# VH-VL binders against q0aze0, part 183

Target 1, 268 residues: q0aze0
Amino acid sequence: MKIILVNNRFKENTEKKAQEIAGQLSALNVEVIIDNGLDEPYAGTVDFIMVLGGDGTMLRAARRYGQRAIPVLGVNMGTVGFLSNIEINELAEYLPLILREEYSLEARMMLEVAVFQQQSLLTRVFCLNELLLRSNSPRMLSFALEISGQKLEPYRGDGLIVSTTTGSTAYSLSAGGPIADPQLDAFIVTPVASHIINKRPLVVSPEREISLHLLEEREAIIGIDGQIKMDFGAENRVLIKRAPHPLLMVNLKAKPFFTSIDRSLQRQ

## First folded at step 7 (VH-VL)

Design F11 (framework fv_inotuzumab)
Fold by OpenDDE, second read of step 8:
Structure F11 (fold): chain C 268 residues (1-268), chain A 121 residues (1-121), chain B 112 residues (1-112)
Amino acid sequence: as target 1 above (268 residues)
Amino acid sequence: EVQLVQSGAEVKKPGASVKVSCKASGYTFTYYAIHWVRQAPGQGLEWIGGINTYTGDTTYRRKFQGRVTMTADTSTSTVYMELSSLRSEDTAVYYCARTEWLEYGDFVDYWGQGTLVTVSS
Amino acid sequence: DVQVTQSPSSLSASVGDRVTITCRSSQSLLHSSGKTYLSWYLHKPGKAPQLLIYDVSNRFSGVPDRFSGSGSGTDFTLTISSLQPEDFATYYCLQATHFPLTFGQGTKVEIK
């Protein structure tokens, strides 16, 4: 068995723990690769991904490895979040199950985000939470939204979020988006400070495609999961689709999403 | 509303050249590529080539290389297809068609109304 | 070039009938991106062709739900669950995974 441990090099506690766990796994004849974000994603085949940390680390792991159909386990390191399944102090208890591959998987839809300069692809990213288009100035953006060839009325506001249902409890929520069942596949399109006061978020079928571009010469930013940022201008276009593969999240411990959501939200 | 409007029917002699235009409207012209497809009488659809409306880069089907030239005018949102050394076999309805011109591939979402080109002695 | 074989070349059907058209390619249409660029078009005489299905199974905007696409690799199918009067036309599949782009030879759906 080969396992990738994903942590954040800037979080000392996770770095130490990653080394410790790596040692433990090695003692059990498990090959371990540590990904702390310094290097490119590991290109070799692996059987399991263990994410040590909070939601941010999980998001990075998802972007780096999510399209490889590898089970991904979130191990919380004492932070508040929605993407971890077990606590670090529970790892020893569940490790035998992991090694025996006795766990269920939950498929989470990811976004495929493509940013273009005219017809040239600038970047393609798969992400678990959301794509954000945001103004980089005090002025509102004017931008066009198209959903599967249907042109909506131009948007005016600070920006727009296209989120997965997983991401519904992230930035979309802060922007007034609905909380969505993570077992549901859908896009959540949430305006950010729209000129239209009560402009409602859209729930869009995962079968559709979403396109965004600016209607004026303004400086904007594309944000992906709050970690990747890119300048976005009038000559750019972003295309959002459902990623061809979902993230396979390991479910070792049942987490009652709806019964615990209030508690989790109150902590944030 | 996305529209592709093509120039009118053409009648040409063998050996002559024809230039068909395709004016695009209702979208950002340079965001989408334009392709040309033809249909000869009693035949199916045949891809001729495509043009990147932003860079001007073209890709042609091998059988047309050397005879076909595609150009784009961003100021008028118009694409042109010129076919030289015309033959009777070139008699067909020619369509322009919009694609995303993605590196991964694409699909044609909108078509022009077609231009009949007749090549006869 | 990728060969695309469409079948049947023609068929007669009545309003309300279930119609199935198949498209087979000489090689896999699965692109390295993970997508399969197979699309279906409806073409009536004297009119511009119209996109029905893209990426194997996605209905284009405004396309009725009686149209559906399926398949993978080299075998693809367009299905009309209940044929309507406006559906009598010629249908084409298009592969855009490989250059040059290639169409099926077409399927003419006629009134029985």
Scores: ipSAE 0.016, ipTM 0.506, lowest interface PAE 7.6, mean pLDDT 91
Fold by ESMFold2-Fast, scan of step 7:
Structure F11 (fold): chain C 268 residues (1-268), chain A 121 residues (1-121), chain B 112 residues (1-112)
Amino acid sequence: as target 1 above (268 residues)
Amino acid sequence: EVQLVQSGAEVKKPGASVKVSCKASGYTFTYYAIHWVRQAPGQGLEWIGGINTYTGDTTYRRKFQGRVTMTADTSTSTVYMELSSLRSEDTAVYYCARTEWLEYGDFVDYWGQGTLVTVSS
Amino acid sequence: DVQVTQSPSSLSASVGDRVTITCRSSQSLLHSSGKTYLSWYLHKPGKAPQLLIYDVSNRFSGVPDRFSGSGSGTDFTLTISSLQPEDFATYYCLQATHFPLTFGQGTKVEIK
């Protein structure tokens, strides 16, 4: 069995803990690859991915490995999060089930984001939560949204979010989008501070293709899962579609989504 | 108007901890990360670390790893930097500064006014 | 860590002079995104630092036209075409391509 341990080298105590866990797994005849974020993603085949950290580390792991159809387990390292399934103190208890492959998998859709400069592909990235288009200056954006070849009336405002259902509790929520069951596949398209009074969030089929481009020269950026930033100008176009593979999240114990989000919203 | 407002000057004894706050206003808090930078008397600027306000992820310079903790409170749009096991060489003006740094580096655009931390016996 | 060295460490100049400050990195600052994360800051005693130039050559909002940046790879330059009284300060470059982020040691621009 070969397992990738994903951690953030610069996050306090995670590299030391990753080394300890790698030693424990090696003693059980498990081959371990440590990915601390500094190198290219491991190119070989593996059986399981264990993410040590908070939601941010899980978002990074999903971007790096989510398209490989490999089980991914989030192990929480002290910060309360929505994407982790077990706590680090519980790992020893659940390790035998992991090694015997005695767990269920929950599929979470991902976005495929392709950014073009005119006709040339600049980059293709995957993400678990969302793409955010936003203004990088006090001036509002004017931009075009096209859904599966249908051109909508122009948008005017601070930006737009194209989110997965998993991302419904992230930036989309802050911009007034709905809370979605993460087991559903759908795009949630949420305007950011729209100046047009009837622009509402849209919930659309995951089979749709969404494209965005600016109608005027403006300082804008696109953000991916709050972790990657790219400049976006009038010469750029972005195409968003459902990624070929969902992230396969390991479920070792029940974590009720709706009671967790309800509790979180009452504290805010 | 983008503003970062820091807490007031602190005087601490060697071995103590200090917690400096940085309150953001005039923009959407979670769209930007916050870095912390210090300047000791007669020295240049030194990057300490940063926090992604959206994910809560932190990155620290190795020199400070184990002594520094950065946290963000979205409800108050405030970032905190706590530095423990203080030494006399930690005497410096500490700045918070805004960036779009999420996964990789960028530039810092707006800065707090600075907080003088003095460590003396 | 990527090392960043500024030259000169200090200089004396008069109002109206052309001032050039260089910044050299131990490794290329070209990121895989195609961008080069090199920025310049002005710092005066008792005040917060101010961003002047980002992404090598882009002036930040409100920064006077007399400030310009250039360079690529490992060699970067900040130029002040006609020094003004408010420009007597210490200047820092920052590389953000490689973690940890590293500042140059600073260049103090003093009145002659």
Scores: ipSAE 0.398, ipTM 0.776, lowest interface PAE 3.5, mean pLDDT 88

Design F12 (framework fv_inotuzumab)
Fold by ESMFold2-Fast, scan of step 7:
Structure F12 (fold): chain C 268 residues (1-268), chain A 121 residues (1-121), chain B 112 residues (1-112)
Amino acid sequence: as target 1 above (268 residues)
Amino acid sequence: EVQLVQSGAEVKKPGASVKVSCKASGYTFTSYAIHWVRQAPGQGLEWIGGINTWTGSTTYRRKFQGRVTMTADTSTSTVYMELSSLRSEDTAVYYCARTEWLEYGDFVDYWGQGTLVTVSS
Amino acid sequence: DVQVTQSPSSLSASVGDRVTITCRSSQSLLHSSGKTYLSWYLHKPGKAPQLLIYDVSNRFSGVPDRFSGSGSGTDFTLTISSLQPEDFATYYCLQATHFPLTFGQGTKVEIK
């Protein structure tokens, strides 16, 4: 068995903890590859991905490995989140189940984001939560949204979020988007501080293709899962579609989504 | 350089229709709206209407509603204005002009050279 | 329709003079976006009109600093601080806050 252990070496004592876990797995004849986020993703085949950290570390793991159809387990290191399944102090209890492949999988859709300069592809990235188009200055944006060849009336405001259902509780929620069952596949298109009174969040088929471009020269960025930022200008276009493969999330422990989100909203 | 180039002068009889073209170059055609403005002899400037080049949506001044049609051809970066049921009062120089904001004509920055349309017997 | 009234309809001036043209709208031109869509244009015989000032007070690219715009709500002013030979023309204001777009009737600036 070969396992990738994903961690964030810049947080607390996570590097030390990753080495301890790698040693424990090695003692059980498991080959361990450590991905601390600094190097290119491991190019070889693996059987399982274990993510040590909070939601941010899981989002990075999903971008790096989510398209490989490999089981991914989120192990929480003490930070509250939606993407982890078990806590670090529970890992020893569940490790035998992991090694015997005695777990269920939940498929979570991902976005494929392609950024163009005119007809030239600049970059292609995958994400689990969302793409954010945002003004990078106090000035609002004017931009065009096209859904599967249908041109909508222009948007004017601070930006737009194109989210997965998994991302419905992230930036989309803060911008007024709906809470979606993450077991559903859909794009959620949520305006950010729109100055046009009739612009509402849209819930559309995951088979739709969504394109965005600026209608006037502004300082703007596109953000991917809150972790990657790219400059976006009037000569750029972004194309968003459903990624070829969903992220396969490991379920070892029942985690009730609706009661968890309900408690989170009570804190507001 | 931004340019709007209009078709040549037209002479029409009352009751006929005229179609004036405005070819854009030097910018992204679908990022700007095109408005049409006319000036009759001895009169001031009069706004006729505008077209959103991204969606094809049009807005017309009431007095021209039913007589004017504006269209955009994105493959040639050309806007057309067709005015039907021509009257002698329609004799004017017709200008196309570019607007930065597609939804509102907040101002017009670059203008075509103008097309003289004469309506006479 | 929102009416736009320019004054004066014409004026005579000499090179070097300060010229003031006023534009008054029948309704406030303050848009819900916080912008005021009032612009000024220069029109010379045989030529296309040219943008001078947009959004009340912003000079368009290449427009000399002798041209300035001011105002708010319903009252707007175009000022030419020191008239030059090329400035003898007809000037128009345009409101674009309310559809239909309406031009003022024009102010002809003539040489004395």
Scores: ipSAE 0.005, ipTM 0.403, lowest interface PAE 14.2, mean pLDDT 85

Design F13 (framework fv_inotuzumab)
Fold by OpenDDE, second read of step 8:
Structure F13 (fold): chain C 268 residues (1-268), chain A 121 residues (1-121), chain B 112 residues (1-112)
Amino acid sequence: as target 1 above (268 residues)
Amino acid sequence: EVQLVQSGAEVKKPGASVKVSCKASGYTFTSYAIHWVRQAPGQGLEWIGGINTYTGDTTYRRKFQGRVTMTADTSTSTVYMELSSLRSEDTAVYYCARTEWLEYGDYVDYWGQGTLVTVSS
Amino acid sequence: DVQVTQSPSSLSASVGDRVTITCRSSQSLLHSSGKTYLSWYLHKPGKAPQLLIYEVSNRFSGVPDRFSGSGSGTDFTLTISSLQPEDFATYYCLQATHFPLTFGQGTKVEIK
């Protein structure tokens, strides 16, 4: 068995824990790769991904490995979040189950985000939470939103969020988006400070495609899961689709989403 | 409304050149690439090549390399296809067609009405 | 070049009939992006071709529900569930996964 431990190099406690866990796993004849974000994603085949940390670390892991159909376990390191399944102090208890592959999987839809310069692809990213288009100035953006070839009225505001249902409890929520069942596949399109009062978020079928481009010469930013940022201008377009593969999240411990949502939100 | 309007029918002698135009409207011209496709009498559709309307970069089918030149004029939102050293086999209806993303894999979503090019002695 | 074989070359059908057209490629049309760039077009004489289906199974805007696409890898199918008078035309599949782009030979759907 080969396992990737994903941690955050900027979080000293996770580094130490990753080394410790790596040692434990090695003693059990498990091959371990540590990914602290410093290097490129490990290109070799692996059987399991263990994410040590909070939601941010999980998001990075998802972007780096989510399209490889590898089980991903979130191990919380004492932070508040929605993407961890067990606590670090529970790992020892569940480790035998992990090694025996006795766990269930929950498929989470990811976004495929493609950013273009005219007709040329600049970058393609798979992400678990959301794509953000935001103004890089105090002025509102004017941009075109198209859904499955249907052009909506020009959008005006500070920006727009296209989120998965997983991401519904992230930035989309802060922007006034609905809380969505993570077992549901859908896009959530949430306006950020629209000039239209009470501009409603859209819940869009995962079968549809979403495209965005600016209608004026303004500077904007594309944000992906709050970790990737890039400049976005009038010559750029972004195309958002459902990723071809979902993230396979390991479910070792029952974590009732709706009964814990209020508690989790209060801590954020 | 997206429209691609092509120039009129052409009659040429063997060895001559023909330049067909395709004027685009109803969308941002430089945001979409243009392909050219032809159909000879009694034959199917044949891809000739494509052009990035922003950069001017082109890709041609090998059989046409050296004879075909595609250009784009952003000021008039017009793409041109010039085919030289014409042969009788070049007699066909030529179509321009819009593609969303030339370098990402693509499909063509809108077509021009076609331009008949006849090559005869 | 990727060869695309379309079948049948022609067929006769009546209004209301179910029509199936197949397209087979010499190579997989699965692109590195994870998408399969196989599209279907309707072409009537003297008119511009029209996009019906893109990426195997997605209906283009305005395309009636009676048109559907399916398939994967090298085998693809266009289905018209109930043929309408306006559907008599020549149909083409196009692969755009590999350069050069290549069309099927076409299928002429005629009135029986």
Scores: ipSAE 0.137, ipTM 0.666, lowest interface PAE 2.3, mean pLDDT 92
Fold by ESMFold2-Fast, scan of step 7:
Structure F13 (fold): chain C 268 residues (1-268), chain A 121 residues (1-121), chain B 112 residues (1-112)
Amino acid sequence: as target 1 above (268 residues)
Amino acid sequence: EVQLVQSGAEVKKPGASVKVSCKASGYTFTSYAIHWVRQAPGQGLEWIGGINTYTGDTTYRRKFQGRVTMTADTSTSTVYMELSSLRSEDTAVYYCARTEWLEYGDYVDYWGQGTLVTVSS
Amino acid sequence: DVQVTQSPSSLSASVGDRVTITCRSSQSLLHSSGKTYLSWYLHKPGKAPQLLIYEVSNRFSGVPDRFSGSGSGTDFTLTISSLQPEDFATYYCLQATHFPLTFGQGTKVEIK
C-alpha cells in the first residue's frame, strides 16, 4: 500500500506530525510519500491520500491529485473547516479502518478551468471551490458571460465567481451566493458587487460550459481556490467546465454540514 | 500603487500583549499573503510567520508558536499580528510584507514602513 | 533549520567598485521543479527592506541593472557591478525552500 501525506510546509507542527505518521505507517508496511507542496505532484501510483491540515491544504491536494480518482481523507489539525472528516487525535482509532479499506466515498465535483490568449491555450487547471474574476484596481469591470453558447446581457461590477457546490461556503457566500448542499452537482454563478441591482446568482447544470471575457481593457485577475492568481485582460478568455473526475472524499464518520455552516454564520 | 501602512509605535510592559496592524491598498487584498518579519536592535531580519488572506490559514515559526496570532479583515484590507507574553527580547521593529503566492512564500516584494515595539518596565 | 551564512559580514568600497556578497546554505535550496527559492534584499537604516533579486537571478521590477544574482545548490552570490552612493546598506539573503524561512545574518556595505 502506498499513501501520500499532504501537509503545509509553512506549518511547522504539521510537518513534524507528517514525519511521525509516516514512521508509524512505515512500521505497518505502508509506503509513504510526503507532499509538502514544494515539489511537483507525485507522479507514481498511490492507493490513498491523507491530507494533514486545514481547508487550504485540502484545496491544494484536490488541485494536485483530485483528477486521479484516489480516495482522499482530510485530517483536521486544529483549524475549523469544512473539508476535513476526522481530527488528528482520532487518527489512531480510524487507521485500522483505513488500512482495511472500510470507509465510504463521497464524490465532490471539480471545475476544469482553461485560460486562453486569443486562440492559444495558456493554462489548464482544476479546482474544488471556485474561479474568481475580479478587478485588480478600483475601476469596475465590464465583461461577457456565456452559458453553453447563450450570451447574457453584459455584466458590470467588481467581478464574478463560478463555484462548485463545495465552494458555496467560500467566496460565493461572501458575495451573496446561496449555501448549497455539497451532495448536489451544480455551478453557482455569483456576481461580485454588480452595478446592475437585479443581477442575481445563477444555479446551473454542471454539464453547462461557461465562458468569460472582458468587454473593455481593464486590469483584472483570475483567482483559483484563493491559491493561484493569473492576470486577465481583454485579449484573454476563460472556459469553465465540469472536471472529468470528482474528488473522492473519504467518509469515516458523519460530518454535520448544515450545523457546521449554521454555527460558522453565527460568531459564537 | 501598492502600499502597506502599519500602525504606530508601541511601548509595553513585560507580560503584556501588542497588536500591530498592516493596512493594504493598491491591489486585490485576498490575492496575496502577508508575512511578518522583525529586526531587534543590532540584529538581523527574523521571519515570524505569515497569513493567507483568502483562507485565513496561518503559519508561524516555532519559537513564536503559542504567543503569536495573525488575523485578516477583508472588509478593511487589514492584517493584524498580536504578540503576547512580551519579553524585553521582543523589542524590535516589526514589518509586514506581501508575497505573490497565497500558499507559499517564495519571496516578499512590498514592505510596510515598520512598527517599533518597545518592551520595558 | 537550514542555516544561511553570508560573507563577508562587512566590507568597505568606493563608488564605482565591483562588490560581491556570498550566501551559503547548510542544505541544497533546489527542489524538483528546478526552482531555487533564494532572494536578496537591501536594507537601509530607518527604511523598510527592498527586494532586489528573487529565485537566484531574477531582478525585481525597478531594480537597477548593476545588481545581479547567481549561484546554485548551496552557494549564491549577489554582485553590484559599479557601486553607487545609494547602495550603502545592509544586504540580506533569504531562503524559502525549507521551513522555516531563514534570512542570512546580513552583510554591511560601507562606502569608503
Scores: ipSAE 0.030, ipTM 0.569, lowest interface PAE 7.1, mean pLDDT 86

Design F14 (framework fv_inotuzumab)
Fold by OpenDDE, second read of step 8:
Structure F14 (fold): chain C 268 residues (1-268), chain A 121 residues (1-121), chain B 112 residues (1-112)
Amino acid sequence: as target 1 above (268 residues)
Amino acid sequence: EVQLVQSGAEVKKPGASVKVSCKASGYRFTSYAIHWVRQAPGQGLEWIGGINTYTGSTTYRRKFQGRVTMTADTSTSTVYMELSSLRSEDTAVYYCARTEWLEYGDFVDYWGQGTLVTVSS
Amino acid sequence: DVQVTQSPSSLSASVGDRVTITCRSSQSLLHSSGKTYLSWYLHKPGKAPQLLIYDVSYRFSGVPDRFSGSGSGTDFTLTISSLQPEDFATYYCLQATHFPLTFGQGTKVEIK
């Protein structure tokens, strides 16, 4: 068995714990690769991904490895979030199940985000939470939204979020988006400070494609999961689709989403 | 705009070496691998090899091993392909092409304009 | 090496025609990652090849919807629903699931 441990190099506690866990796994004849974000994603085949940390680390792991059909386990390191399944102090208890592959998987839809300059692809990213288009100035943006060839009325505001249902409890929620069942596949399109008061978020079929571009010469940015930032101008376009493959999240411990959502939201 | 610009046409004698360059622009150089593909007259496309622009790791088609060397210069965003011990059969248009990850394979989304290499006595 | 057999080698068609090109691989192109790395390219003389379809069925940006890809495992198809004047070219499939990367022999689409 080969396992990737994903942690955050800027979190000393996770680094130390990753080394410790790596040692434990090695003692059990498990091959371990540590990904602390310093290097490019590990290109070799692996059987399991263990994410040590909070939601941010999970998002990074998802972007780096989510396009691969590899089980991903979130191990919380004492943070508040929605994407971890077990606590670090529970790892020893569940490790035998992991090694025996006795767990269920939950498929989570991811976004495929493609950023273009005219027809040239600048970057393609798979992400778990959301794509953000936002003004890089105090001025509102004017931008076009197209859904499966249907052109909507131009948007004016600070920006727009296209989120997965997983991402519904992230930035989309702060922007007034609905809370969605993470077992549901859908896009959530949430305006950010629209000039139209109470402009409603859209829930869009995962079968559709979403396109965004600016209607004016202004400076904007593309944000992905709050971790990737890219300059976005009038010559750029962004295309959002459902990723070809979902993230396979390991479910070792039952976490009732709806019964715990209030508690989790209050802590954030 | 993504661009791959290759060096100009080359004429070589049998036994000589040729080094073709591919300058990349309009994207993050180290986030995409570069492959080389050639097309001989009247023939189809043939993959030669590829290089990971981040690590410098290369993979070559077996028939070219020992004769081909690919290198990447991150400071200039340029990839080089050197082919030695040239033969008449090496006469072809050589293309550089972009992919996301060398180790995964993946698709080629952009191509250079091609470089004609002629090997003749 | 994985053999990729493309057919036909050439065809003559008229504007508006439905064109179908097939590629067959000697082994499954399903990668361990779960992806199938089969792509289609259009190549005109004196120009760089252009990506049309990737991952079997996904159209690259700017590619008209008259182009579509389908298939799985070892059998793949490129379809042009209504051939346009600019579509006369040579088409290639590429498998990138296995090293070395291998192209089909090409299909030249000519004016009838």
Scores: ipSAE 0.022, ipTM 0.467, lowest interface PAE 7.6, mean pLDDT 91
Fold by ESMFold2-Fast, scan of step 7:
Structure F14 (fold): chain C 268 residues (1-268), chain A 121 residues (1-121), chain B 112 residues (1-112)
Amino acid sequence: as target 1 above (268 residues)
Amino acid sequence: EVQLVQSGAEVKKPGASVKVSCKASGYRFTSYAIHWVRQAPGQGLEWIGGINTYTGSTTYRRKFQGRVTMTADTSTSTVYMELSSLRSEDTAVYYCARTEWLEYGDFVDYWGQGTLVTVSS
Amino acid sequence: DVQVTQSPSSLSASVGDRVTITCRSSQSLLHSSGKTYLSWYLHKPGKAPQLLIYDVSYRFSGVPDRFSGSGSGTDFTLTISSLQPEDFATYYCLQATHFPLTFGQGTKVEIK
């Protein structure tokens, strides 16, 4: 068995913890590849991905490996979040179940984001939460939104979020978007504009293609999962689709989504 | 024009807490993150952490984790940095500074005037 | 943490001189986005720091063209082509590619 162990090199003691866990797995005849975010994703075949950290580390793992249809387990290292399933101090207890493949999988949709300059593809990335388009200056953006070839009235404001249902509790929530059941597949399109109070979030079919481009010369940024930042100008266009494969998240114990979000909102 | 205005100098005893404010004007508050940087007497600049003004998400340098809290009030366009369990080595000028990226640092373009925090018995 | 070292720690110069300050990082500052997050700041006692150069070589708005930045990977340079009286200050480089953000120790440019 071959496992990728994904950790956050920037968090205290996570590198040391990753080495300890790698040692435990090696003692059980498991091959371990450590991915701390420095290099390109591991290109070989693997059977399982274990993510050590909070939601941020899981988002990175999803971008790197989410399209490979490999089980991904989030192991919490003491950070409150929505994407981990077990705590680090529970890992030894659950490890035999992992090795025997005695777990269920939950599919989470992902976005495929393609950024063009004129007709040339600049980059293609996958993400679990959202794409954020925002102004990089005090000036509002003016931009065009198309949904499956249907041209909407121009948007004016600070930006726009195109989110998965998993991302409904991230940036989209802060911008006034709805809380969505992550087992549903849908795009949530949430405007980010403090003085355009009549704009409402849209919930659209995941089969649709969403296109964005600027209507005037402005400095703007495209953000992916809050971790990748790209300059976006009037010569650029972004195309957003549902990614070919969902992220396959491992369930070893019940983690009720709705009670978890309810508790988080009550904690202020 | 862009302006960051910080609260006035503070004198605190060891073990106390201090809360420094940074009021932003001249731009859309939630479109930029705010970072905090300090300079102790005779030392260089040291990054403390930053806050995403849109989501309220924070990132702190490890040595300050558990002692520092950053918050943002969008109604007043003000960021706060609270540092607890003060020690003599926390004596420094504290600066807030604006960055274009909400999730992580890129470069810091506009700076507050600085707030001197003195920790003495 | 990524260590950032400036050279020299101090220098003496006259108005009109060409001044070169070097910043070296312990790891490459090339980010996966293709950008290199290295910036340069001017700091005077009793004043807030001021941004001069960002993303290695781009001058910030209002910064005189005598200031230029260059470099790649781990080695970066700030050049002042003809030093002016207002340029006597301490200069800092900042790397923002790796967390935590790390400043160099500073280079003090003093009157000869």
Scores: ipSAE 0.005, ipTM 0.434, lowest interface PAE 12.3, mean pLDDT 85

